# Ledger of designs, part 90: VH-VL binders against q9nrl2r1430to1533

Target 1, 104 residues: q9nrl2r1430to1533
Amino acid sequence: GGVHELSAFEQLVVELVRHDDSWPFLKLVSKIQVPDYYDIIKKPIALNIIREKVNKCEYKLASEFIDDIELMFSNCFEYNPRNTSEAKAGTRLQAFFHIQAQKL
Key: E = the ipSAE of ESMFold2; O = the ipSAE of OpenDDE; V2 = 0.75 times the mean of E and O plus 0.25 times the DockQ between their complexes.

## First folded at step 5 (VH-VL)

Design t10 (framework fv_erenumab; at its last look DockQ between E and O 0.05; V2 from the best seeds 0.00; counts 0 for: pae O 8.8 > 2, placed apart)
Fold by ESMFold2, look of step 5:
Structure t10 (fold): chain C 104 residues (1-104), chain A 122 residues (1-122), chain B 110 residues (1-110)
Amino acid sequence: as target 1 above (104 residues)
Amino acid sequence: QVQLVESGGGVVQPGRSLRLSCAASGFTFSRYGMHWVRQAPGKGLEWVAVISWEGSNKYSVDSVKGRFTISRDNSKNTLFLQMNSLRAEDTAVYYCAKGTRFYYSGYGMDVWGQGTTVTVSS
Amino acid sequence: QSVLTQPPSVSAAPGQKVTISCSGSSSNIGNHYVSWYQQLPGTAPKLLIYDNNKRPSGIPDRFSGSKSGTSTTLGITGLQTGDEADYYCGTWDSSLSAHVFGGGTKLTVL
C-alpha cells in the first residue's frame, strides 16, 4: 500500500458511487425489505462499507480492494435474475469498474 | 492450459461414504465458481452442486441435500465433494467443472474434467 | 423429466443446417443466461455457447445460439460427421435454486 495506491482506491470508490448505476450497491440490502437475502448471500458488502475501509486504510493490497468490489458484484448476480434492473445496473457498473481499475 | 482432474471414485456399498477431489491448474482457481455434475450410465447430465468463488455460497440438487457437501480449498486449488449415505441411485460418472465468470459463480461451465466413476452396489 | 425440454433426436445430411430447441420458463431460460454443451461419445461435455449466444475461443462460427422469451436454440451449419454427439442446454433455475440441464438431443449426421 503506497500513498498513490490508497489515493487511487478512494478516487475509484468515489467514481463508483457517483455512477448512475450505483443505486443497488450504495448500502447493504435491508433484511426487513428483502427477508431471504441473508439466507442466500453469506458475505454481504456495499460501497459505503468499502469506502469506510478505504478511509480507514484497511486495504493492504490492491487485490484486497478489488476482491471486495468484485464480491459486491458477485452477490448482485447471485441474488438477482439477469433481466432485473439490479443485475443490469451491476453489469454496467462492473464494466465501468474494470475500465477504471486500470488506474490501479 | 486450464485443467481439472477428478479423483476419489470407486465401488462402495450403500450407506458408505466417499470424498471426491478435483485438482485445478492453469487458472486463478480462487476467483471462479466450481460445479459438480454427474451422469448415470446411459443417462443425461445432472447438475449436483456449485460453490461460489470465495466458498461461502453453496447450492445443490434436492436429491443430495443433507448427504453431499461441496467445499473448496483455495490455497490448494482443490474442489471437494463429500458424499455420505450413498445410494444405488448415486452411481454415475462425476465431473468437476469450472464456471465461466471471473469473480462469481456463473452458470456456464467452460472447462470440464474427464470424470471419476462412483459405483454404489451391494 | 427436466424442466428444460429438448427434442430427443435430430438428424440432417452433411453440409446442411440443423437447429436444436430448448424450452423452459421464466424461472430459468427467461431470466438467466443459457449455455450449450456438446458431448461426443465417451467424452466429457464441452462448452459450445455461453451467455445465450457467445462462443468460447476455438469454437467455429458455424455454431450459434439464440434466445427468445423462454426458449433457446442451438444452430449448427455445415454439418460434419464429427458433429454426431449429444447436445445439452443448461441454465440456472431460480425457483429450484439449482442449475438445470435439458434432457439432451442426439444429433445424427446421415
Scores: ipSAE 0.017, ipTM 0.732, lowest interface PAE 7.9, mean pLDDT 90
Fold by OpenDDE, look of step 5:
Structure t10 (fold): chain C 104 residues (1-104), chain A 122 residues (1-122), chain B 110 residues (1-110)
Amino acid sequence: as target 1 above (104 residues)
Amino acid sequence: QVQLVESGGGVVQPGRSLRLSCAASGFTFSRYGMHWVRQAPGKGLEWVAVISWEGSNKYSVDSVKGRFTISRDNSKNTLFLQMNSLRAEDTAVYYCAKGTRFYYSGYGMDVWGQGTTVTVSS
Amino acid sequence: QSVLTQPPSVSAAPGQKVTISCSGSSSNIGNHYVSWYQQLPGTAPKLLIYDNNKRPSGIPDRFSGSKSGTSTTLGITGLQTGDEADYYCGTWDSSLSAHVFGGGTKLTVL
């Protein structure tokens, strides 16, 4: 599309993606790298998918958008032990999200 | 134990080419971004380049753009730095360093090799 | 000439506390994690602090990092003779699309 002002959802996704701790969440987990991931996680999601949904205006309510973001974090904590880099990054990114989500 | 071993350094004349290698062991090499960092004699650290785990994303310092190319072979756990059109100011110890995260990231280098020396002189 | 600015040298007696500053801008320290590296004489650099204030395994708690605004600080308490080294701050710079280091600080133990 053309140049336009970002919606609140778009802006938040941009901020999440640019965050230092976004690296575990940028795209879906590779089955090759993590063979058992999809045996455990039944509703996989990532920031690139959420961004696409935002771009397609699939979110009609802020709660729907928030639910997908929370699902993303939930998946991370379900699969990764607390002491892993992924879980630690997720904890920090989620805290950031909770602050930013208050603006929605 | 994570280990990085650089090789390929030497003495070359200006305008010539040199290819550095870095052999990695002790970790899943294909999951981490890798860096090259150099240090001229008696000078500070200068970041040279980074390559993502896949090898698809590359960044380098402006002073080497068009001359240096970073690459990797994940099947051989090896990082490369192709250096063309070498200049006197490229003289330095070249370190390979392991990134701390799976995806491309400029944040942190947790393991360093011992370095290989490149000398460019007439 | 370095993108990040460090004092060229600091010194203190054994047992004392020293701080090393590193200043940058919004495009680097302001928005990105900072790391600190220790380079002992004649050796390769070693990661000392990552993610602004975290210590890798094996790094004693005498070493600490903090970040505020566009500046970061490395703290060393209980200074030992073995701490004599060069220290570098580093981070990503989004405006340059490059990793950047400070000019380095030489720590002398008196």
Scores: ipSAE 0.012, ipTM 0.679, lowest interface PAE 8.8, mean pLDDT 91
ESMFold2 (binder alone), look of step 5: mean pLDDT 93; pTM 0.955

Design t11 (framework fv_erenumab; at its last look DockQ between E and O 0.09; V2 from the best seeds 0.00; counts 0 for: pae E 9.4 > 2, placed apart)
Fold by ESMFold2, look of step 5:
Structure t11 (fold): chain C 104 residues (1-104), chain A 122 residues (1-122), chain B 110 residues (1-110)
Amino acid sequence: as target 1 above (104 residues)
Amino acid sequence: QVQLVESGGGVVQPGRSLRLSCAASGFTFSRYGMHWVRQAPGKGLEWVAVISWEGSNKYYADSVKGRFTISRDNSKNTLFLQMNSLRAEDTAVYYCAKGTRLYYSGYGMDVWGQGTTVTVSS
Amino acid sequence: QSVLTQPPSVSAAPGQKVTISCSGSSSNIGNHYVSWYQQLPGTAPKLLIYDNNKRPSGIPDRFSGSKSGTSTTLGITGLQTGDEADYYCGTWDSSLSAHVFGGGTKLTVL
């Protein structure tokens, strides 16, 4: 990607952050509060990290950006049982993301 | 059509190693979790391992932890199982199986290969 | 004993109905999607049911799945001799960090 894709990546991340169900994904999971998380999840990622990668122009292709967002949801569903608030929020935010990603 | 083809099975003595391969076609391999499942003669299914779509999360049955390593090469649509320190109890047909959901591991398995036979005996 | 419990065998006549149970716990069936598999003699397993009760394309509607609490059930109606097979439930278990299968149920159509 060019400068137009970088602007689209930023706009999409902003829409995700604004969504009510973004709360589990805004920052990396706290190791102090969730001590076993990093024993289970080997490639942690969150919206603030993705946004910083956009700011640094680290995504060359839309597929790279989409892969990081999908990794974020995959980590959520891998760690959290399906009936938890975190997993339910992830399901709704992922559905929203799929709609927004049509623009890429 | 979605197709999975296992290879690398054979007869080996206890303590030796084998490497299994699974060639995938007909789907976007890099977007699905992949499993190994085995079945000893006359026995039920035993899950062996899973690897996430991007390759970073790996899980193993307790019976194979420390001896088997699952891996994938998404550029070549290939799944691998490195089997070290083989035991008689590892004798089975080994199946490669595709996860049912895009981007997730730990869900069901919708496409299976026909298996490759590993026999561990003297 | 396996963490998912299935009866070792069931039988019924052609045209009849049968159910196959699979019992687990909150660490597996209670919090994770369940799948069911058919294994015909001498063949690889085949997915019959995923996401507790969904049928893949090509699976006849006489196969059904349900889940209640920590138990799941495969239902088969209109039994045919070609349904003689082993049937397995499967799901993730978060306490083991592993996928688990039931021990399998051999269906005999008499």
Scores: ipSAE 0.007, ipTM 0.718, lowest interface PAE 9.4, mean pLDDT 90
Fold by OpenDDE, look of step 5:
Structure t11 (fold): chain C 104 residues (1-104), chain A 122 residues (1-122), chain B 110 residues (1-110)
Amino acid sequence: as target 1 above (104 residues)
Amino acid sequence: QVQLVESGGGVVQPGRSLRLSCAASGFTFSRYGMHWVRQAPGKGLEWVAVISWEGSNKYYADSVKGRFTISRDNSKNTLFLQMNSLRAEDTAVYYCAKGTRLYYSGYGMDVWGQGTTVTVSS
Amino acid sequence: QSVLTQPPSVSAAPGQKVTISCSGSSSNIGNHYVSWYQQLPGTAPKLLIYDNNKRPSGIPDRFSGSKSGTSTTLGITGLQTGDEADYYCGTWDSSLSAHVFGGGTKLTVL
């Protein structure tokens, strides 16, 4: 997508971070707080990591960027039951993302 | 209503080529990954290929790598499968299928076409 | 030969419960969402379960999915004659960069 696509990625990450439901996704899950997380989730990712990748221009295609975002949500739903606060926040944030991503 | 309709199947000799098409309707085609899956007579499902929503990423089963090419025309809501160097073991019903999630193409197929039959025989 | 392993067949009487297992590895079931598909005789496959345990619209709650470790299970309660079909598990495999299916399970209603 070039420069415009990169800028769109930056803007979308900013919007995701500012969202009220971003709190489960801002940084990697703490192994201390959640001891079994990394026994289950083998490809951890968070918005701060995705933001860093965007800043370093590591995404060549929009599909790569979207795949990382979807991985982030996938990890959340894989680990957290649907009735948890994390899963509920993830559901709302993912819906927001899907709407915003249509602008890419 | 989401609908997928395959076409292009037929009878061909080994070594020949065939091009399958899949016409999509009832959803925003350009926002979903699309799959090809085949089923030999009396056998199970075999995944063939997937193409990302924008068409830039493609993945293939080892059995078809180098011979088959998946592509799409989002302006025409159509998915394609170019099959070259066909073999007897390629004989199957070929299904096109829609990815379950917006943009992401890795997690399942929620709508399938009726399938088109490809027969490779001398 | 399939990457995911299913029993070739299961059977039960109407009204009973059946379970179909699907086993894989960390590179597929262990780290990725699993789907289940139903294929009635002479028809195209139909999505039955997605994201390990979710039902698409129109799928009755008699059908359920669960996942543990590198295995997944499809449950069918209140078995009906119309449930007689082939069932396939499927998921992404990150080591192969490919989607993979199980070998399929033929369900017979006695």
Scores: ipSAE 0.017, ipTM 0.704, lowest interface PAE 7.6, mean pLDDT 91
ESMFold2 (binder alone), look of step 5: mean pLDDT 93; pTM 0.959

Design t9 (framework fv_erenumab; at its last look DockQ between E and O 0.09; V2 from the best seeds 0.00; counts 0 for: pae O 8.3 > 2, placed apart)
Fold by OpenDDE, look of step 5:
Formats: C-alpha cells, sequence, structure tokens
Structure t9 (fold): chain C 104 residues (1-104), chain A 122 residues (1-122), chain B 110 residues (1-110)
C-alpha cells in the first residue's frame, strides 16, 4: 500500500481519536486509577500508541494495524463489564471502526 | 431534574447577528453531546447543529454552514449558537437538546428546552 | 424535502391502533439507531422512542418502535385523545454528517 496505506492508517486513527467514544482509548489506562488493570490485561494498547506506530511506519500490512485496533477493543471488553460506560463506548467505536476498516 | 433553558432570541433584520444560549442543569453537562434544533412557524423540525461533550467535534446542517457556530462552556453548563448573516428563512423557534447517551452525540435527544424564538424580518 | 419520509397525517378512533412509518436509506436508518419524538400542540418535542425500540422512563408501553432495513415504524395502541400530536422520526446520516428528521406526521384522534 505504501503512501496510500500510510495515509489511510493515519486518517483512520484521526477519525477514531476525534470520535465521541474515543475517551476510554486515547491513552493507556492509569495504574493509579485502576490498580488491577495490568494484572488482567497483558498486552495494553491505546490510540496514542497506535498513532505513534503509524507515524513510524511500523505497520507493513493493514492486517497488522487492524490487529492492534482489535486488541485495543478486546482489552476493553475483557476488563469492563458490558454495562459500563467504557464498554458501551467501545462497542460503538468498534462498530465505527469496522465500517471504516473496509476501506483499507 | 434535567432542565434546559434557551435564551437570546429576538427580532432582527436580515444580515444581522444573534447569539443564543442554553443553560443546562440536573445532569453532568460536560459528559453529553448537545444539539440545536429549529422549527419554522407551522413547519417540521430541522436539525441545526451538534457539539460533542468536549467540544472538539462539531457538525451542522448545510444551510447554516459558514454562518452559524455551535460552542459550549462546560464550566458554566452553557451551550451557545452564534448566528451571523441571518436570513428570513432562519426565522424559527430554536430548541437546545441533550444527547441521549453518555459521551456520544449521535443517538437522539432525550431532553428539550422550551425554545427561544428568532424572527428575521426587514 | 426531508431526508426521512413520513406520511403527513394519520387518524383513528380512541382505543384503536395506529402505525406511523418512516423510510430512509442505508446511510441513515439502515446503519443508525432511530428515535421518535412526540410534539403536542404548542409544546416542545418529547423523546418517545430511542434506539429503535426502547422507551424512556414515563413513556407507556402503548408506544412501541420497530426497525427493519431502511425503515422504522412507530406503533400506538389504545389510542387516547391526549395522543393527538405531531410525531417525528430522527436519526444520524453518515453521508451528510448530520442528524436528520422526518417531515412529521400529524395524528388526529377522531
Amino acid sequence: as target 1 above (104 residues)
Amino acid sequence: QVQLVESGGGVVQPGRSLRLSCAASGFTFSRYGMHWVRQAPGKGLEWVAVISWEGSYKYSVDSVKGRFTISRDNSKNTLFLQMNSLRAEDTAVYYCAKGTRLYYSGYGMDVWGQGTTVTVSS
Amino acid sequence: QSVLTQPPSVSAAPGQKVTISCSGSSSNIGNHYVSWYQQLPGTAPKLLIYDNNKRPSGIPDRFSGSKSGTSTTLGITGLQTGDEADYYCGTWDSSLSAHVFGGGTKLTVL
């Protein structure tokens, strides 16, 4: 994909970050606020990390980029019950992502 | 009790400006998207604009783009609509409305103000 | 002219059932949650149905919503004189990046 893939990844990350439901995912979960988070989640990831990887051209395939995004949502659903604000936000954002990812 | 109170409506000439305000109470204002919706006399509802909970995400109907600006002050629980270059077709009751879902502005409006009237006439 | 299409009017006698249709496209009703609003004469709109078929607190179960494909339907059973009002469907449209309403339906109780 080269420049087009990079541009597509960058654009999608921007759209995800700007989405109303991005607030749980903008940066890594605070261990201070959630002391047991990292006892449960072994592969933490957030949009700022993914954005950095995009900027550094660390994604060679769209599948790699998608995997990180899916991991981000998976972590959210693993830790948060479905009735929480975080899980609900994640559900909506993931739905948005799945639509946008079809363009990749 | 969730409450929204609009103000700032009035009678103005075409080309003039007007700023509407909406005072919110009874809920955590800073966690909800907010909308402006208007209704011309004897007509249906027309969505005008939405602003996300943090104010970083804004959309508006095409007919007001470049003229109307939606904004908010979360520290004062207030929503604004700056209306410039007003036209006769902007005449309507303007409602502010609360988004239905926490941190999301796309899934309806569960509380409405009683509206403020804007009349644009020469 | 509205993006969503509603019948301009419906009518029925007290106690009867009425349905109000709202049709759109894939970019709005097809992919987004629909809300219904009731506007009594001389008043501000009130949320009646959200997320296609959910009722807010205080809304009686006489009111129901359903969605199929690119269309949605509001159902009202046990019609009462107090139900006489305008009803609007609404949802987000991803192609327009805007919220959209139907043209409204005037319900008359005979």
Scores: ipSAE 0.014, ipTM 0.692, lowest interface PAE 8.3, mean pLDDT 91
Fold by ESMFold2, look of step 5:
Structure t9 (fold): chain C 104 residues (1-104), chain A 122 residues (1-122), chain B 110 residues (1-110)
Amino acid sequence: as target 1 above (104 residues)
Amino acid sequence: QVQLVESGGGVVQPGRSLRLSCAASGFTFSRYGMHWVRQAPGKGLEWVAVISWEGSYKYSVDSVKGRFTISRDNSKNTLFLQMNSLRAEDTAVYYCAKGTRLYYSGYGMDVWGQGTTVTVSS
Amino acid sequence: QSVLTQPPSVSAAPGQKVTISCSGSSSNIGNHYVSWYQQLPGTAPKLLIYDNNKRPSGIPDRFSGSKSGTSTTLGITGLQTGDEADYYCGTWDSSLSAHVFGGGTKLTVL
């Protein structure tokens, strides 16, 4: 495309943010509301941070972008027991992401 | 020690079915994506299929779509490949392989089984 | 034929250095992490390099990986007769929506 065409990374991040199951991932987990989160999760990441990295052209490879998205899901599954609303949302959003990522 | 052991190979005629199993031990099987890779006699490696850690995402190479189905039973630490409508070109050693990353299908395959042989001939 | 091109064979004497190239495109090596695998005769493949240039634990530092543009290279220094094997590069290809391997390179130590 043209100069203003959204990158494949930006297009996918927009689709993830718009997905109904994005709510646990939009921004970093609050330390005040979840005090032990940062004792357990050492590499926190969220969609707003990934989107900013896309805007700053910090991803040189599709694998680097995918790696941050998958880290986001891995953090969710590490912190949240399988039957929680967060883990269930993560599983559905990750499945959606896998389909979209095939063409990156 | 991480270990993968394939079984279920054999000699079958074209058009028949076969189910391969891969028994996993030494790691939390339910947290990793898994792959099948095959190698025809005297040839190179050919990726066959992947399944996500929870089993909801499955994807396979075009030549086996509609004929082969990857699946897993996380309660039994077992990966499967159901192979229907077998053809001579499916003759190969079939390896199962573990993805390198927690909760991700990954690009790397860090542990491989020793393979099980499938021969499709009359 | 694989979309990842490797030389069919390479050879070098014990103690020497060899490189094995793997050439692809922007749909694979140019955008995705590359892994390298060693397959000794009659055995299963073994991961040597992942994420372009990282070694799993237990792989000696005489094995190295590098990537530039749409090409990747496996380097082996201090060649030993036990290094005789087939070597494969592998990565995702977004045009095929599949994992792909190179055709393999047979290394002979003579």
Scores: ipSAE 0.558, ipTM 0.889, lowest interface PAE 2.4, mean pLDDT 92
ESMFold2 (binder alone), look of step 5: mean pLDDT 93; pTM 0.958

## First folded at step 7 (VH-VL)

Design g33 (framework fv_iluzanebart)
Fold by ESMFold2-Fast, scan of step 7:
Structure g33 (fold): chain C 104 residues (1-104), chain A 122 residues (1-122), chain B 107 residues (1-107)
Amino acid sequence: as target 1 above (104 residues)
Amino acid sequence: EVQLVQSGAEVKKPGESLKISCKGSGYSFTDYWIGWVRQMPGKGLEWMGIIYPGDSDTRYSPSFQGQVTISADKSISTAYLQWSSLKASDTAMYFCARQGYDLKGSYYFDYWGQGTLVTVSS
Amino acid sequence: EIVMTQSPATLSVSPGERATLSCRASQSVSSNLAWFQQKPGQAPRLLIYGASTRATGIPARFSGSGSGTEFTLTISSLQPEDFAVYYCQQYNNWPLTFGQGTKVDIK
């Protein structure tokens, strides 16, 4: 993307990171803590990786940025049962993202 | 250019408190773990603990749990290692190091500070 | 904790020769093994991570191999600047642990 899109992506990532429900998504799930995660999740991602990709101008289209955020939520719901604090946080943060993403 | 710059050498007496620092620059400080590693004179490397500045998630080696405090101030991109009461056995070089990562959730030290020499003697 | 054992303690080689350093883990660390170089008065420098991946800027003469419990660092055609202490480190389990080091010294 262009410079205006890059600014919008950075602003949205900052809003997601600041959200109270961002805690499961700030950094990659640790293999030491959750060794079976990487047997189940084929394309791991987290907000710190997405922010780095934004800063390196690796997203060419808004849809690519949106796809990575949605992948992050999809991974959360695939690994975590619905009654977990992770899945509940993911549900709330995803709703927040959908509202903010309308600005893109 | 990724850099970790540590505070200068310290000479202290047993029982004194001390806080040393490690300032990161050239990258998003809140998005990478920072670890502390001790090297006693003439000895090898010992992992002390790590902190993720973005959420203050902190993990200690069992050998250092309760002996030191690791903290970070993300507003100035600085991590800290602190002792409430120094012992002569704390005499060592202390390194801070950033953890890079692979996409399978493993974290490894990729960039290191220059070290802070701490000497504790009566 | 996982104990990392390096051998030999000291390796004496001449410039241009090949050096092979060993690192053994007390239990499997998969490929989560790094090699560091440390010269006197300097911070450690990452050479290899993931057992065999060279870090950015590391010369091709450095190569790593192994998985599980047995690992090797090979320095082909050793250069004068390669005389240093080398440490292996596992990052598969907490606490993170280092080997005791191998000193590569001039013959």
Scores: ipSAE 0.557, ipTM 0.889, lowest interface PAE 1.7, mean pLDDT 93

Design g34 (framework fv_iluzanebart)
Fold by ESMFold2-Fast, scan of step 7:
Structure g34 (fold): chain C 104 residues (1-104), chain A 122 residues (1-122), chain B 107 residues (1-107)
Amino acid sequence: as target 1 above (104 residues)
Amino acid sequence: EVQLVQSGAEVKKPGESLKISCKGSGYSFTDYWIGWVRQMPGKGLEWMGIIYPGDSDTRYSPSFQGQVTISADKSISTAYLQWSSLKASDTAMYFCARQGYDLKGSYYFDYWGQGTLVTVSS
Amino acid sequence: EIVMTQSPATLSVSPGERATLSCRASQSVSSNLAWFQQKPGQAPRLLIYGASTRATGIPARFSGSGSGTEFTLTISSLQPEDFAVYYCQQYNNFPLTFGQGTKVDIK
């Protein structure tokens, strides 16, 4: 616990959402738009789900929060070839996350 | 908890423009799709389109593409449905609805606004 | 587009009895099927999503079943407040489509 950790998680999610490279991560990949995504990605996640988990106080440890963010990036790199706009955005946003996560 | 409140009934003439609203509260507005559904008098439900307010990603039903404009203003948690020139055939109840999601990438309407009745007649 | 067909158009039942409503998709929609209840002058209310998952606050007497193209909504012991129009909706394919509705009337 602690109110400081919850505030830090929410603040970091807000910073990630506002980042120019957040566009592939704002919402779950639509099955209608990308039909094979859920055949390949078994643990889907996105920033809107992570934000909801923060708001519902579902993260008990900073490591659980960090694991969900890292899962989001891992899914991006698993599904998207390295030369795609999605993978490039993911690489830049992950680097930004690693700098900010040092504060947690 | 979650609430969608729509603007009041409208009475218009053919050729007039109109913009109706749907204000979300009790949830993170930018984290959920908002859809628009038409119901003509005595008829069933027709999906018109959706918008994700967080990035303004907007998708239209083929039947409504070019007929209406869907938009959102994140600063006031409000989505809009707009006509540049109304027709008598636009007379209907218009509902906004939030799309919930499952962890399999499927989106379904979970909360609905009360509806806005639009009457277009000479 | 995927056409959703509901049957019967009207179902007349007495309070306390079981009501069974059918919904058929022209192509497979997997389990991406929702059921809505609409009373006169009101907005639709989500009852079931994912073909069989009850929405929050929906009484246990409502249950959904089926997958692919054939779906059923069952109301196990119909209450006076259950007389309404019921719509199925597929969210598997673009554009999203609704059935024409089944009206549940008092006998």
Scores: ipSAE 0.268, ipTM 0.804, lowest interface PAE 3.8, mean pLDDT 90

Design g35 (framework fv_iluzanebart)
Fold by ESMFold2-Fast, scan of step 7:
Structure g35 (fold): chain C 104 residues (1-104), chain A 122 residues (1-122), chain B 107 residues (1-107)
Amino acid sequence: as target 1 above (104 residues)
Amino acid sequence: EVQLVQSGAEVKKPGESLKISCKGSGYSFTDYWIGWVRQMPGKGLEWMGIIYPGDSDTRYSPSFQGQVTISADKSISTAYLQWSSLKASDTAMYFCARQGYDLKGSYYFDYWGQGTLVTVSS
Amino acid sequence: EIVMTQSPATLSVSPGERATLSCRASQSVSSNLAWFQQKPGQAPRLLIYGASTRATGIPARFSGSGSGTEFTLTISSLQPEDFAVYYCQQYNNYPWTFGQGTKVDIK
């Protein structure tokens, strides 16, 4: 464990970041540009936050890492109506994640 | 250790083009915004704009929109500030700075480069 | 744009004294306010963000307070290395704007 698990998390985050559908998830939604986001979403997260947590060894279990990725998708679907480009990107990236997460 | 290292001082003539650089190290370069701040001799700080290197999302201060171009090359962890045609009024110290963030989507400058002095002689 | 106004322009104090610096925003910036220290020939150094949160490595003698439009930076026991220019910056609305600076000078 330990080092191998952290390498696997970093590799998976890198694959998510490189995916064409990662654009809604790369960085936190700006409070300035989307003021109502933080009234609706109480546990915000993004790939840059998750990657920082991986690098700081904040994930003690694979389930904690997976939970943060799933939270990111859950937030997307909660805030964005089904027909938005954000929700469509989230659907495709989540499917990709589920395939890659089988390696964890 | 997070570091931002800027290119050296420049002495230019009005009408010349210039591109200065800011190289990040010690962190994931594509995961943080990089901003540019101008300080004219003996004056205070002015925010010029920011770029997110991961997707090249760029925001400019209205005062600098069309005056400069901000870009980044994520393969070498470097951000750039560029002028197509310099003016004497561009004489200033230019700082790059990384943006830290809180979990409510607020961003603030946490680490700064040492500055690049640009002198445009008449 | 939001205008940030700092007062006084210059504050003359002796080592060991308390310094109080003010920053006012032309409209509410919530708690999205940072304080920076700049010494001659150096880059700005982050002291406080979120109006009152001390940045990593910043001595406890520096404290920030306020919200909305009125903000204060306090240096409780001024040290020789604290003589510098101090800037406030709002990051609530684009464009981000800085105050004109307060110079803390030796008496």
Scores: ipSAE 0.399, ipTM 0.846, lowest interface PAE 2.6, mean pLDDT 92

